# VHH binders against NACHT, LRR and PYD domains-containing protein 10 (NLRP10), part 8

Target 1, 318 residues: NACHT, LRR and PYD domains-containing protein 10 (NLRP10), of Homo sapiens (Human) (q86w26r167to484)
Amino acid sequence: SLVVLQGSAGTGKTTLARKMVLDWATGTLYPGRFDYVFYVSCKEVVLLLESKLEQLLFWCCGDNQAPVTEILRQPERLLFILDGFDELQRPFEEKLKKRGLSPKESLLHLLIRRHTLPTCSLLITTRPLALRNLEPLLKQARHVHILGFSEEERARYFSSYFTDEKQADRAFDIVQKNDILYKACQVPGICWVVCSWLQGQMERGKVVLETPRNSTDIFMAYVSTFLPPDDDGGCSELSRHRVLRSLCSLAAEGIQHQRFLFEEAELRKHNLDGPRLAAFLSSNDYQLGLAIKKFYSFRHISFQDFFHAMSYLVKEDQ

## First folded at step 20 (VHH; from s5 with D30S)

Design t5
Fold by OpenDDE, fold request of step 24:
Structure t5 (fold): chain B 318 residues (1-318), chain A 121 residues (1-121)
Amino acid sequence: as target 1 above (318 residues)
Amino acid sequence: EVQLVESGGGLVQPGGSLRLSCAASGFTFSNYAMAWYRQAPGKGRELVAGITSEGSTSYADSVKGRFTISRDNAKNTLYLQMNSLRPEDTAVYYCAAQREGFYTWNFPRYWGQGTLVTVSS
């Protein structure tokens, strides 16, 4: 079977995908149907040492001795969750050569086209804009739309986010009184941004006077709250602007080259300090053969989109 | 060095409660999904509860409503609150970690040594 989960950025596709793996593992989802469920973050595929299916399976299992040969004997009992098809990356060097699909991209494409393991089940998550690239690969697929939080789920999220009940109530009250914020919080990713912003304001003893009017304003409020001070301990406006511009540049470069993972050296090229930017960037250590390498990514693709958009504004000011 | 150290196991009467802890070190705890497995005498290891890095939880039917998995990222600690314990819950409980991204729960990346929980009158 082939299922496509589509939803805008931040609607919870990744969250759902990861939960599905867990629910399967606990025996609550697809009982008896699959022997193995493989979660594949598409943006990480570029990190594979080899463009082979066996290597992909090995990657999913890490350093564990997975019986890959045995696994591949019963493909009909395998589920692959390909999370973030739109985030599938192409090596920069290959992109410059204006060549077709990279071998690593081809690996997933062959899987999606049912050339590889035609009897396995596939669940693919993607943003709607990327469907144009996915549709030609699909023969028969069921499409499911991810809509985000219900009203009940929204309320629950606030309660779960804030450890202090009073803070949770206060934050939720603020959001409920603002139609724009309340609507925005239908999107889980945005809801997180809003909660984080409000928490930050509360911790700083600031009264929320100005309410965001749109998603961009929400992100701006967040950025304004969490932009780090200068290395010298000063919170000069110039320093904050510098960091903002650098983040915008990083994001823009990534989008331009379809890159969503960044090496530490790349951050340095943009004069960014990864550990100090935890509000905006996440980091993961990847085992690449015998080496461990740290990569950074924006905490959510929506951040990268936001900073990319902002890159046009900051350029105008130069 | 990566370490997962379970604690909190012991002997408890039916209907009693225990809280297990798993202290993690040597890796970025917040980036990993975590889980509790158990292995009863003469039986295979089974996943009883899991939690994603984002806080989504899942439970085996056998423990649903009785067990609660939680995590404290600031303390690099995983918890399992076990209520209304039954004799059939007797097992060695293992903490496991798997990095989010490429992963399966068939083969967790890291395992603890386990802690014994005995439910008996």
Scores: ipSAE 0.807, ipTM 0.948, lowest interface PAE 0.5, mean pLDDT 89
Fold by OpenDDE, fold request of step 24:
Structure t5 (fold): chain B 318 residues (1-318), chain A 121 residues (1-121)
Amino acid sequence: as target 1 above (318 residues)
Amino acid sequence: EVQLVESGGGLVQPGGSLRLSCAASGFTFSNYAMAWYRQAPGKGRELVAGITSEGSTSYADSVKGRFTISRDNAKNTLYLQMNSLRPEDTAVYYCAAQREGFYTWNFPRYWGQGTLVTVSS
């Protein structure tokens, strides 16, 4: 079977995908149907040492001890969850002058086209805008739309996010009194941004007088709250603008080159300090052969989109 | 060095409660899904509860409604609240960590040494 989960950025596709794997593991989901469920983060595929199915399986298992031969004997009992098809990266290979798919991209494409393991089950998550790239690969697929939080789920999220009940209540009251914020919080990723913003304001003793009127304002409020001060301990506006421009540049370059993971060297190239940008960037250590390498990504793809969009504005000011 | 250290196990009467803790070190705890496994005498190891890095939880049917898994990222600690314990819950309980994005629950990356829970009258 082939299922496509579609939803805009931040609607919870990744969250759902991960939950599904866990539910399978506990025996709650698809009991007896699958022997193995492989979660594949599409943005990480570029990190594979080889463009082979076996390597992908080893990657998913986290080691080379996985019984790949045995696993491949019954492909009909395998489920692959390809999370974030739209985040599939292209390697910066100098030689790829040609508009063609990289071998690593091809690996997933062959899987999706059912050339590789035609009897396995596939679940693919993607944003609607990227569906145009996925559709040509699909023969028969069921499409499911992810809609985000219900009203109840929004309330629950606030309660779970804030450890202090009074803060939770205050934050939720602010959001409920603003139709734009309340609606925006239907999107789990945006809800997180809003909660984080409000928490930051509360911790700083700031009264939220002005409320965002759109998604851009929400992100700007967040950015304004969490942009790091200069290395000298001074939060000069110039320093903040520099960091903002650098983040925009990083995001724009990533989007332009279809990159969503960044090496430390890339951050340095943009004069960014990864650890200090935890509000905007997440990091993970990856085992690449004998080496461990740290990669950064925007905490959410929506951040990358936002900074990419802002890159046009900051350039105009130069 | 990666370490998972379980604590809180012991002897308890049927119907009693225990709270297990797992202290994690040597890795970015917040980036990992965590789980509790158990192994009863003469039986295989089974997943009883799991929690994603984002806080989504799942339970085996055998413990659903009785056990609660939770995590404190600030303390790098995983918890298992066990209520209404039964003799069949007697087992060594193991804490396990699986990296976010690498979800093979059959082969967690990191394991604790385990803590014994005995439910007996």
Scores: ipSAE 0.797, ipTM 0.945, lowest interface PAE 0.5, mean pLDDT 89
Fold by ESMFold2, look of step 20:
Structure t5 (fold): chain B 318 residues (1-318), chain A 121 residues (1-121)
Amino acid sequence: as target 1 above (318 residues)
Amino acid sequence: EVQLVESGGGLVQPGGSLRLSCAASGFTFSNYAMAWYRQAPGKGRELVAGITSEGSTSYADSVKGRFTISRDNAKNTLYLQMNSLRPEDTAVYYCAAQREGFYTWNFPRYWGQGTLVTVSS
C-alpha cells in the first residue's frame, strides 16, 4: 500500500516519520507486518553515487555486507519511508551526476510508480506544494494530513523546552496572549523558533513589549536575536547586514537551482562562515566514495524559504 | 575514531535498579539517533529503547514503564535508567547509534562493546 503524509513546513512530518521507524523497531507499531523498515531522506538522495536499489539498501544497512538477497526475498514485507519528497534536488556536481542513473530512471520514481518492488509498502512525506510533481506518479494512494501540535502538546512543549519553570510560564503566557502567535505554534518548527526567540530575549534581559503579528515577524524576531556580525572587523550593524545579505544570497541560489545541501566552498563563495551560523545552518559529514565531505543546510526548509523571500526585499533596497 | 563506551552494568537483585551510560565520540552526537539493545545468552539482539536526535522515545513492551532512555547532548552521553529489574532482563546491553538520513534499525551503524547486567538472587 501507499500512504502520503502531507503538511506545511515544520508540521512534524520528519519527526513523525523517524518516530515511526523507531516504534516499528521496538515492536509497538505494525508488529508482525514488516521484516524491514527503511527511512530515506529525499533531501540526501542526490548524494547517492549509484541510483540502484542495492546501493540504497547498502546505505541504509551499512557496508557491502547487507543481506540484499534476503531483504528482497519477500518485498511485501518491506516498508520504505520516503521523507521530504518536496526536498528532492537536482545533481549539483558533474562527478556525482556521471556516476548515477539518468533523472528519468530515478530509483525513487521507479519505487513510487510501483515499477520496482511493486508489492512493497511506501510512506511518503511531503509539503503540498510538491503534489503537482508527486500526484502523476501515484496509484491507489491514501492521503493523510498532519496538522501539528494540539493545544495540550503546545503547553507540554513549552514546559519541556525551558529548564526554568518560571521562564516556561512567562514564555507561554506571552504566546497565549497573541492569537496569531499561538496558532502559529501549532506548527512544531515555528514553535521551536518562538521558544528560541523568547529564551534569547530573556537571557539578554529584554522585555517583550510587542509580539510578532505574522509569520514574517516571527522569523524576523529570531533573525534579529541571533544574527552575528561578520568577523572582518567592520561596524557591527553594517557587518550584520552583510551576513544577512549573504544568507539571503545563499538561499536564493539554492531555491533557483533546487538545492538544499551546500558544500563549504559554496558557503565561502557567499562569504559565510558555517560554524559561526549554527543558529541558521546545520552541517553533517557524508561519505562520498572514499572522501568525506561536509555539507550544510538551513536548519529547516522554512528558513531557506524565508531568506529567499527576503532576498527580493534586500535587492530592492540596493 | 567512532567510539561508544558503555558502563554501569553489574549484578543486582530482582526489583533493583541500575543506570547505564554510553559515552560517545567521533561524530556529532546531537545529529544521531541512539538506542539500547540487549542480548541474552543464546538469543539475538533486541532493541529495548530508542531515542531520536530530536528526543522522541520508544520502548519495547517488555520494559515500558520500568526503563527510561535519555540523552545529554552537552556531555555526548546516552543513559538507560532501569528500575524494577527482573531476572529476564539479564543480558549484555549494547549502545547503538544511527545517522537519520538512510537507515534501518535492523542494522545500526555503530555499536559499543556492551556491558553485562545480571539480575539474580
Scores: ipSAE 0.751, ipTM 0.938, lowest interface PAE 0.5, mean pLDDT 81
Fold by ESMFold2, fold request of step 24:
Structure t5 (fold): chain B 318 residues (1-318), chain A 121 residues (1-121)
Amino acid sequence: as target 1 above (318 residues)
Amino acid sequence: EVQLVESGGGLVQPGGSLRLSCAASGFTFSNYAMAWYRQAPGKGRELVAGITSEGSTSYADSVKGRFTISRDNAKNTLYLQMNSLRPEDTAVYYCAAQREGFYTWNFPRYWGQGTLVTVSS
């Protein structure tokens, strides 16, 4: 069977998908129904050099541990969780073209269309905006919408986010007094941004006199809190405005080319120091054969979208 | 070099408690999911408890309510608190780490060498 889980950015699709894989492995979810459950990040699919079923299995199982014959003996006992269909990158399609393959020959396309392993089960997570690209590939799919936090879940989130109970109470009080901010925290990703912003303000000894009035204000508050101060002059030191423009430029280039993973060289081209910008960028090491290569991404796709939108307001006169 | 080093195993009476630790190095601990597996003599390995990079936990029915998995990302350490131990909990316990990009829990990315837990009178 094929299930599509859809929800806005930050609603916990990835958290749910990873929790499901773990719950299956402990026997809590779908006991006895599957021999293997594979998690596949669509954002990272560009890293598959051959884009073949065997390579995908090797990556999921480790380079030398995949018992491919055993795994494929009963395809009906396999579940593939394809997380983040909306994050499938355009450079992946360009990589296929360089190898003489069309997108319709890609492994993900063949799996979704049921040409490869037609008896296996699929779970696909995506933002609704990508449904236009996904729907033509589907036949008998169930669609499920993922909702955000209840009021009780928001309270629990604040209590768990802050290690200091006084900080948690102060932060939650600020949020509850602003109905727009409280409703925005229904989205777990926004809730994280708000908690991070408030924690940053408290650590810096700032009092919160004016709360954000919309999602743009929420992200701007976060950016204002975590960007380094401007230089005292126009020297070679990194300035606050220069860093902001560079983040906007990276995000805009990424969105325009449908890229979500960036190499260190790309950060350098935009004059960005990834380790110093951990509030906005995360990194992971990926094993590509015998080599290990570091890639960066925005901590959440919503940051990439936000900086892209902001790029139209930040002039780069040339 | 990736290293997972378990400690805290030993001999304990039924009904007793043990706390296992797994010190991790060679990777960004906070980006990995972690788990405890066990292998009784003559049996296969089974996942008894796991924790995602974001802190979501899951437990096998055989240990639910008795074992508690936790992680300390500041110390790069995974823990397993084992209470109300039974003879059937006797096994070598393994720490495992998993990158959450392409994976299955049938084959974790990294393994420790294991620590023996024996529950007997």
Scores: ipSAE 0.762, ipTM 0.941, lowest interface PAE 0.5, mean pLDDT 81

Design t5
Fold by OpenDDE, fold request of step 24:
Structure t5 (fold): chain B 318 residues (1-318), chain A 121 residues (1-121)
Amino acid sequence: as target 1 above (318 residues)
Amino acid sequence: EVQLVESGGGLVQPGGSLRLSCAASGFTFSNYAMAWYRQAPGKGRELVAGITSEGSTSYADSVKGRFTISRDNAKNTLYLQMNSLRPEDTAVYYCAAQREGFYTWNFPRYWGQGTLVTVSS
């Protein structure tokens, strides 16, 4: 079977995919149907040492003695969850500027096209815009739309986000009184941004004076709140602007080259301090052969999109 | 060095409660999904509860409604609140960690040494 989960950025596709894996593991989802469920973050596929299915399975299983040969003998009992098809990256090697699919991309494409393991089950998550790229690969697929939070789920999210009940109530009250914010919070990722922004404002003793008018304003408010001042006491504003420009550049470069993971060296190239940018960037350590490498990514792809968009505005001011 | 250290196990009467803790170190705890496994005498290891890095939870049917898994990322600690304990819950309980991204719950990346829970009258 082939199922495509589609939804805009932040609608909870990844959350659902990961939940599905857990539900399977606990025996509550697909009982007896699958012997193995493999969660594949598509943005990480570029990190594979080899463009082979066996390597992918090995990666999913870690350095343990996974019975890969045995696993491959019963492909009909395998479920692959390919999370974030739109985040499939091209190799970092400059030379692969060729118009063709990289071997690593090809690996997943062959899987999706059912050339590799034709009897396995696939669940693929993607954003709607990337569906155009996915459709040619699909013979027969069921499409499911991810819609985001219900009203009840929104309320619950605020209660879960804020540990202090008074803060939760206050934040939720602000959002309910603002149609734009309330609607925006239908998207879980945006809801997180809003909650984080409000929390940040409360912690700083700031009154929310200006209400965002759109999603861009929401992100700007967040950025304004969490963009670190330069330790160098003097031109705090200039430093903030510099960091913003650098983030925009990083995001833009990533989008241009279809990169969503960034090495430390790349951050340095952009004069960014990864640890100080925890509000915007997340980091993970990956085992690449004998080496462990740290990679950064935007906390949410929506941030990368936002900063990419902002890159055009920042350039105009120069 | 990666370490998962379970605590809180012990002897409890049927209907009683226990709270297990798992202290994690040596890795970025917040980036990992966590789970509790148990192994009863003469039985295989089974997943009883899991929690994603984002806080989504899942439970085996055998413990649903009785057990609660939670995490404190600030303390790098995983918890399992066990209520209404039954003799069949007697097992060694293991804390496990699985990295978000490329993973399968068939093979968690890290395991604790386990803590014994005995439910007996």
Scores: ipSAE 0.805, ipTM 0.944, lowest interface PAE 0.5, mean pLDDT 89
Fold by ESMFold2, fold request of step 24:
Structure t5 (fold): chain B 318 residues (1-318), chain A 121 residues (1-121)
Amino acid sequence: as target 1 above (318 residues)
Amino acid sequence: EVQLVESGGGLVQPGGSLRLSCAASGFTFSNYAMAWYRQAPGKGRELVAGITSEGSTSYADSVKGRFTISRDNAKNTLYLQMNSLRPEDTAVYYCAAQREGFYTWNFPRYWGQGTLVTVSS
């Protein structure tokens, strides 16, 4: 069967998809129904140089441990979770761009159209903006819309985020006293930002006396807490504005070109030091043939969206 | 070089508690899902508890309500609080890490060497 999970950015699609893979692995979800459940990040599909089913399985299993023949013997016992259909990207390599076809989309398209592994189960997550591209590929699909956190789910999130129960109680109390902040935590991505901010304040020994008034203030509080100081201990205010402007530029260029993974060279072009910006950018090493190549992305799509929106304010100042 | 180093195993009486720790290095801990597996004598490895990079947890039925998995991203450390231990919990416990881009829990990316937990009178 084929299920499409849709919802706005930050509503928990990726969190739910990854939770489902884990729940399957512990025997909590679909016991006995599947032999393998594969999670596939659509954002990272562009990195598959060979857009073959076997290459995808090797990436999911590790080369030396991928029993491809056994896996494919019973396709009806496979589930593929294709997370973030709206985050499919154009190839980075010039050779692949000149081929004309988009082989990475071709593999996923063949799976979705049920031409490859027609008996397997699929779960696809996406933001609504990509439905125009997805719906023509679907034959028989169930559509599910994901909502944000309930009040009980917010409380549980705070309890699980902090190792120290006293910290969790204090952080949740601060959030509950600000109606705007409490409502914003309905969105799991923002809830994470708020928890990270409060944890950072507590670890730095700071007392939270004034809380953010809106979503922009929430992200700015996070930025001000985690933006690193300049290596030269001099003009930190100007250096922080320069780094912030560079993050905005990277985000805007990424959205303009439908790119969500960035090479180190792209960060350098924007005068960004990726290792120093771990609070905003995550990195992973990927083996591409014989080479290992590092790619960066914003830690969450909400950060890329935030910095993109902020870039309009920077342009007005220019 | 990736390392996962388990600690906290040992001998405990039935009904007792232990807290396992797994210190991680060589990768960006906050980007990875983490899990505890165990291998009892004469059995294969089974996933006992897992936690995603965003903090979502899941537990095997055999330990639900007794074990609690948690992570401290600032210290790059994974924990397993084991309460109400029974002789059936006797096993080598392994820490595992998984990159959440392309994966299946049938094949975690990295393993620790394991720590022995023995529950007996």
Scores: ipSAE 0.771, ipTM 0.938, lowest interface PAE 0.5, mean pLDDT 81
Fold by OpenDDE, look of step 21:
Structure t5 (fold): chain B 318 residues (1-318), chain A 121 residues (1-121)
Amino acid sequence: as target 1 above (318 residues)
Amino acid sequence: EVQLVESGGGLVQPGGSLRLSCAASGFTFSNYAMAWYRQAPGKGRELVAGITSEGSTSYADSVKGRFTISRDNAKNTLYLQMNSLRPEDTAVYYCAAQREGFYTWNFPRYWGQGTLVTVSS
């Protein structure tokens, strides 16, 4: 079977995918149907050393001792969850300017096209814009739309985010009184941004006087709250502006080259300090053969999109 | 070096309660999904409770309503609150960690050494 989960950025596709793997593991989802369920982050596929199915399976199993031969004996009892088809990356090596699909992308494409393991089950998550690229690869697929938070779920999220009940109530009240904010919070990722922004303002003792009028304003409010000053002792405003420009540049370069993971060296190239940018960037350690390497990514793809868009505005001011 | 150290196991009477802890070190705890496995004598290892890095939880039917999995990222600690314990809950309980990139719960990335829970009258 083939199922496509589609939804806009931040609707909770990844959350659902990870939940499904866990529910399977506890025996509550698909009891007796699958022997193995593999979760594959499409964003991380570029980190595979070899574009081989066996290596993918070894990677999922955490070592090269996985019984791959046994696993592959019954492909009909395998489920692959490919999370984030839209986040498939081009190889880091600039030299392979080849217009063609990376060998690693080819592996997933072969899987999706049912050339590899035609009897296995696939669940693929993607954003709507990427469906145009996915649809030609699909023969028969069930499509499911992932919707964001209900009204009840929004309220619950606020209550769960804020540890202090009074703060939660206050934050939720602000959001309910603003139709734009309330609607925006239907998207879980944006809801997190809003909650984080409000929490930041409350912690700083700032009264929320101006409310965002659109999604851009929401992100700007967040950025304004959490953008760190530059350590170089210069004018705080100039430093903030520099960091913003650098983030925009990083985001733009990533989007241009279809890259969503960044090495520390790349951050340095943009004069960014990863640990100081925890509000915007997340880091993970990846096992690459015998080596462990740290990579950075934007906390959410929506941040990368936002900074990419802002890159056009910042360039005009120069 | 990655370490998972379980604690809190012991002997308890039927109907009693225990709280297990798993102290994690050597990796970014907040980026990992965590789970509790158990292995009873003569039986295979089974996942009884799991929690994603985002806080979503799942339970085996055998422990649903009785066990609660939780995590404290600030303390790098995973918990399992076990209430209304039964003799069939007797097992070695293992803490497991899984990075949420390439993974399967068939083969968690990291394991603890386990803690014994014995439920007996």
Scores: ipSAE 0.871, ipTM 0.973, lowest interface PAE 0.4, mean pLDDT 90
Fold by ESMFold2, look of step 21:
Structure t5 (fold): chain B 318 residues (1-318), chain A 121 residues (1-121)
Amino acid sequence: as target 1 above (318 residues)
Amino acid sequence: EVQLVESGGGLVQPGGSLRLSCAASGFTFSNYAMAWYRQAPGKGRELVAGITSEGSTSYADSVKGRFTISRDNAKNTLYLQMNSLRPEDTAVYYCAAQREGFYTWNFPRYWGQGTLVTVSS
């Protein structure tokens, strides 16, 4: 069996996928149906040097002590959740051409076409635009669409985001007083930005007297709240503008080259200090052969989209 | 290095309450999913409650409605509020952490040393 979950960027597909793995582990989802449920981030698949099934299982289980023989004993009792198929497609053809691999020979394509582990279950999350690459691999799949937050789901999100119910009520009241802001929170990615901004304001003891009036203002409010000072110099606004331009440049180059993971060298090319930009960039360390390499990504996919769109405005001012 | 240190275990009467804490260090706490497992004498470890990096929670049927998992990312601390305790809840409770890029909850990446909870009269 194969299910495709589709929805635009920021609609909560990753949150749902991760909750499903946890719900399975506690016994509340698919009790008795699977022996193992594996979560696979498609964004990070490029880091699998050999693209072999054993390497994937090793990464999911944490070391070479994975009981591969037992796991593969009954493949019909396995579920793989492939999260973010749209993030796999970037440099896919270039990668295969360089390595001499065809799309038919890649591990994920073999799984989806049912050539490898044909009896296992698959759940794939993706943005709809990537369906042109996914649909030819499918013969029979159930499609589920995620449409964004209802009014009740927005209220629930605010209640869950804040640890203090009073903080949640105050934040939600601020948002409800601004019709444009409230409607923007239908998009979960923007809702996250708004909640993060309000939490940051409350933690800093600031009073919110004027709310953002459009999506650009929403992201700029977040940026101004969390952008660290570059130095204690007298022109902090200039320093913040330079960092903002650099983030726009990174996002634009990333989109142009179909990249979602960035090495430290790429950040240096854009004059970005990754550790100081934790509000915008997330990082992880990976063992790649004998080396440990650090990779960065935008903390939320909506940030890469936002900075990419903003890069056109920055270019016009030059 | 990664460390998970549990505290708050002890002896409690049936129907009582305990609050467990797990102090985490050596990794970016907010990027990890966290969970509480328990191991009763002569039994395997079981997952009783989990919380994703984004705050979504899940509970085993045996503890649902009685236990509440929570996290404080500012203090790098995981909590388990245990109410209406029963003798069957007697176990060593372990804090576990999981990186959310490639994983299965069959094999959490990091474990604490455990804290003993005994429920008896």
Scores: ipSAE 0.754, ipTM 0.936, lowest interface PAE 0.5, mean pLDDT 81

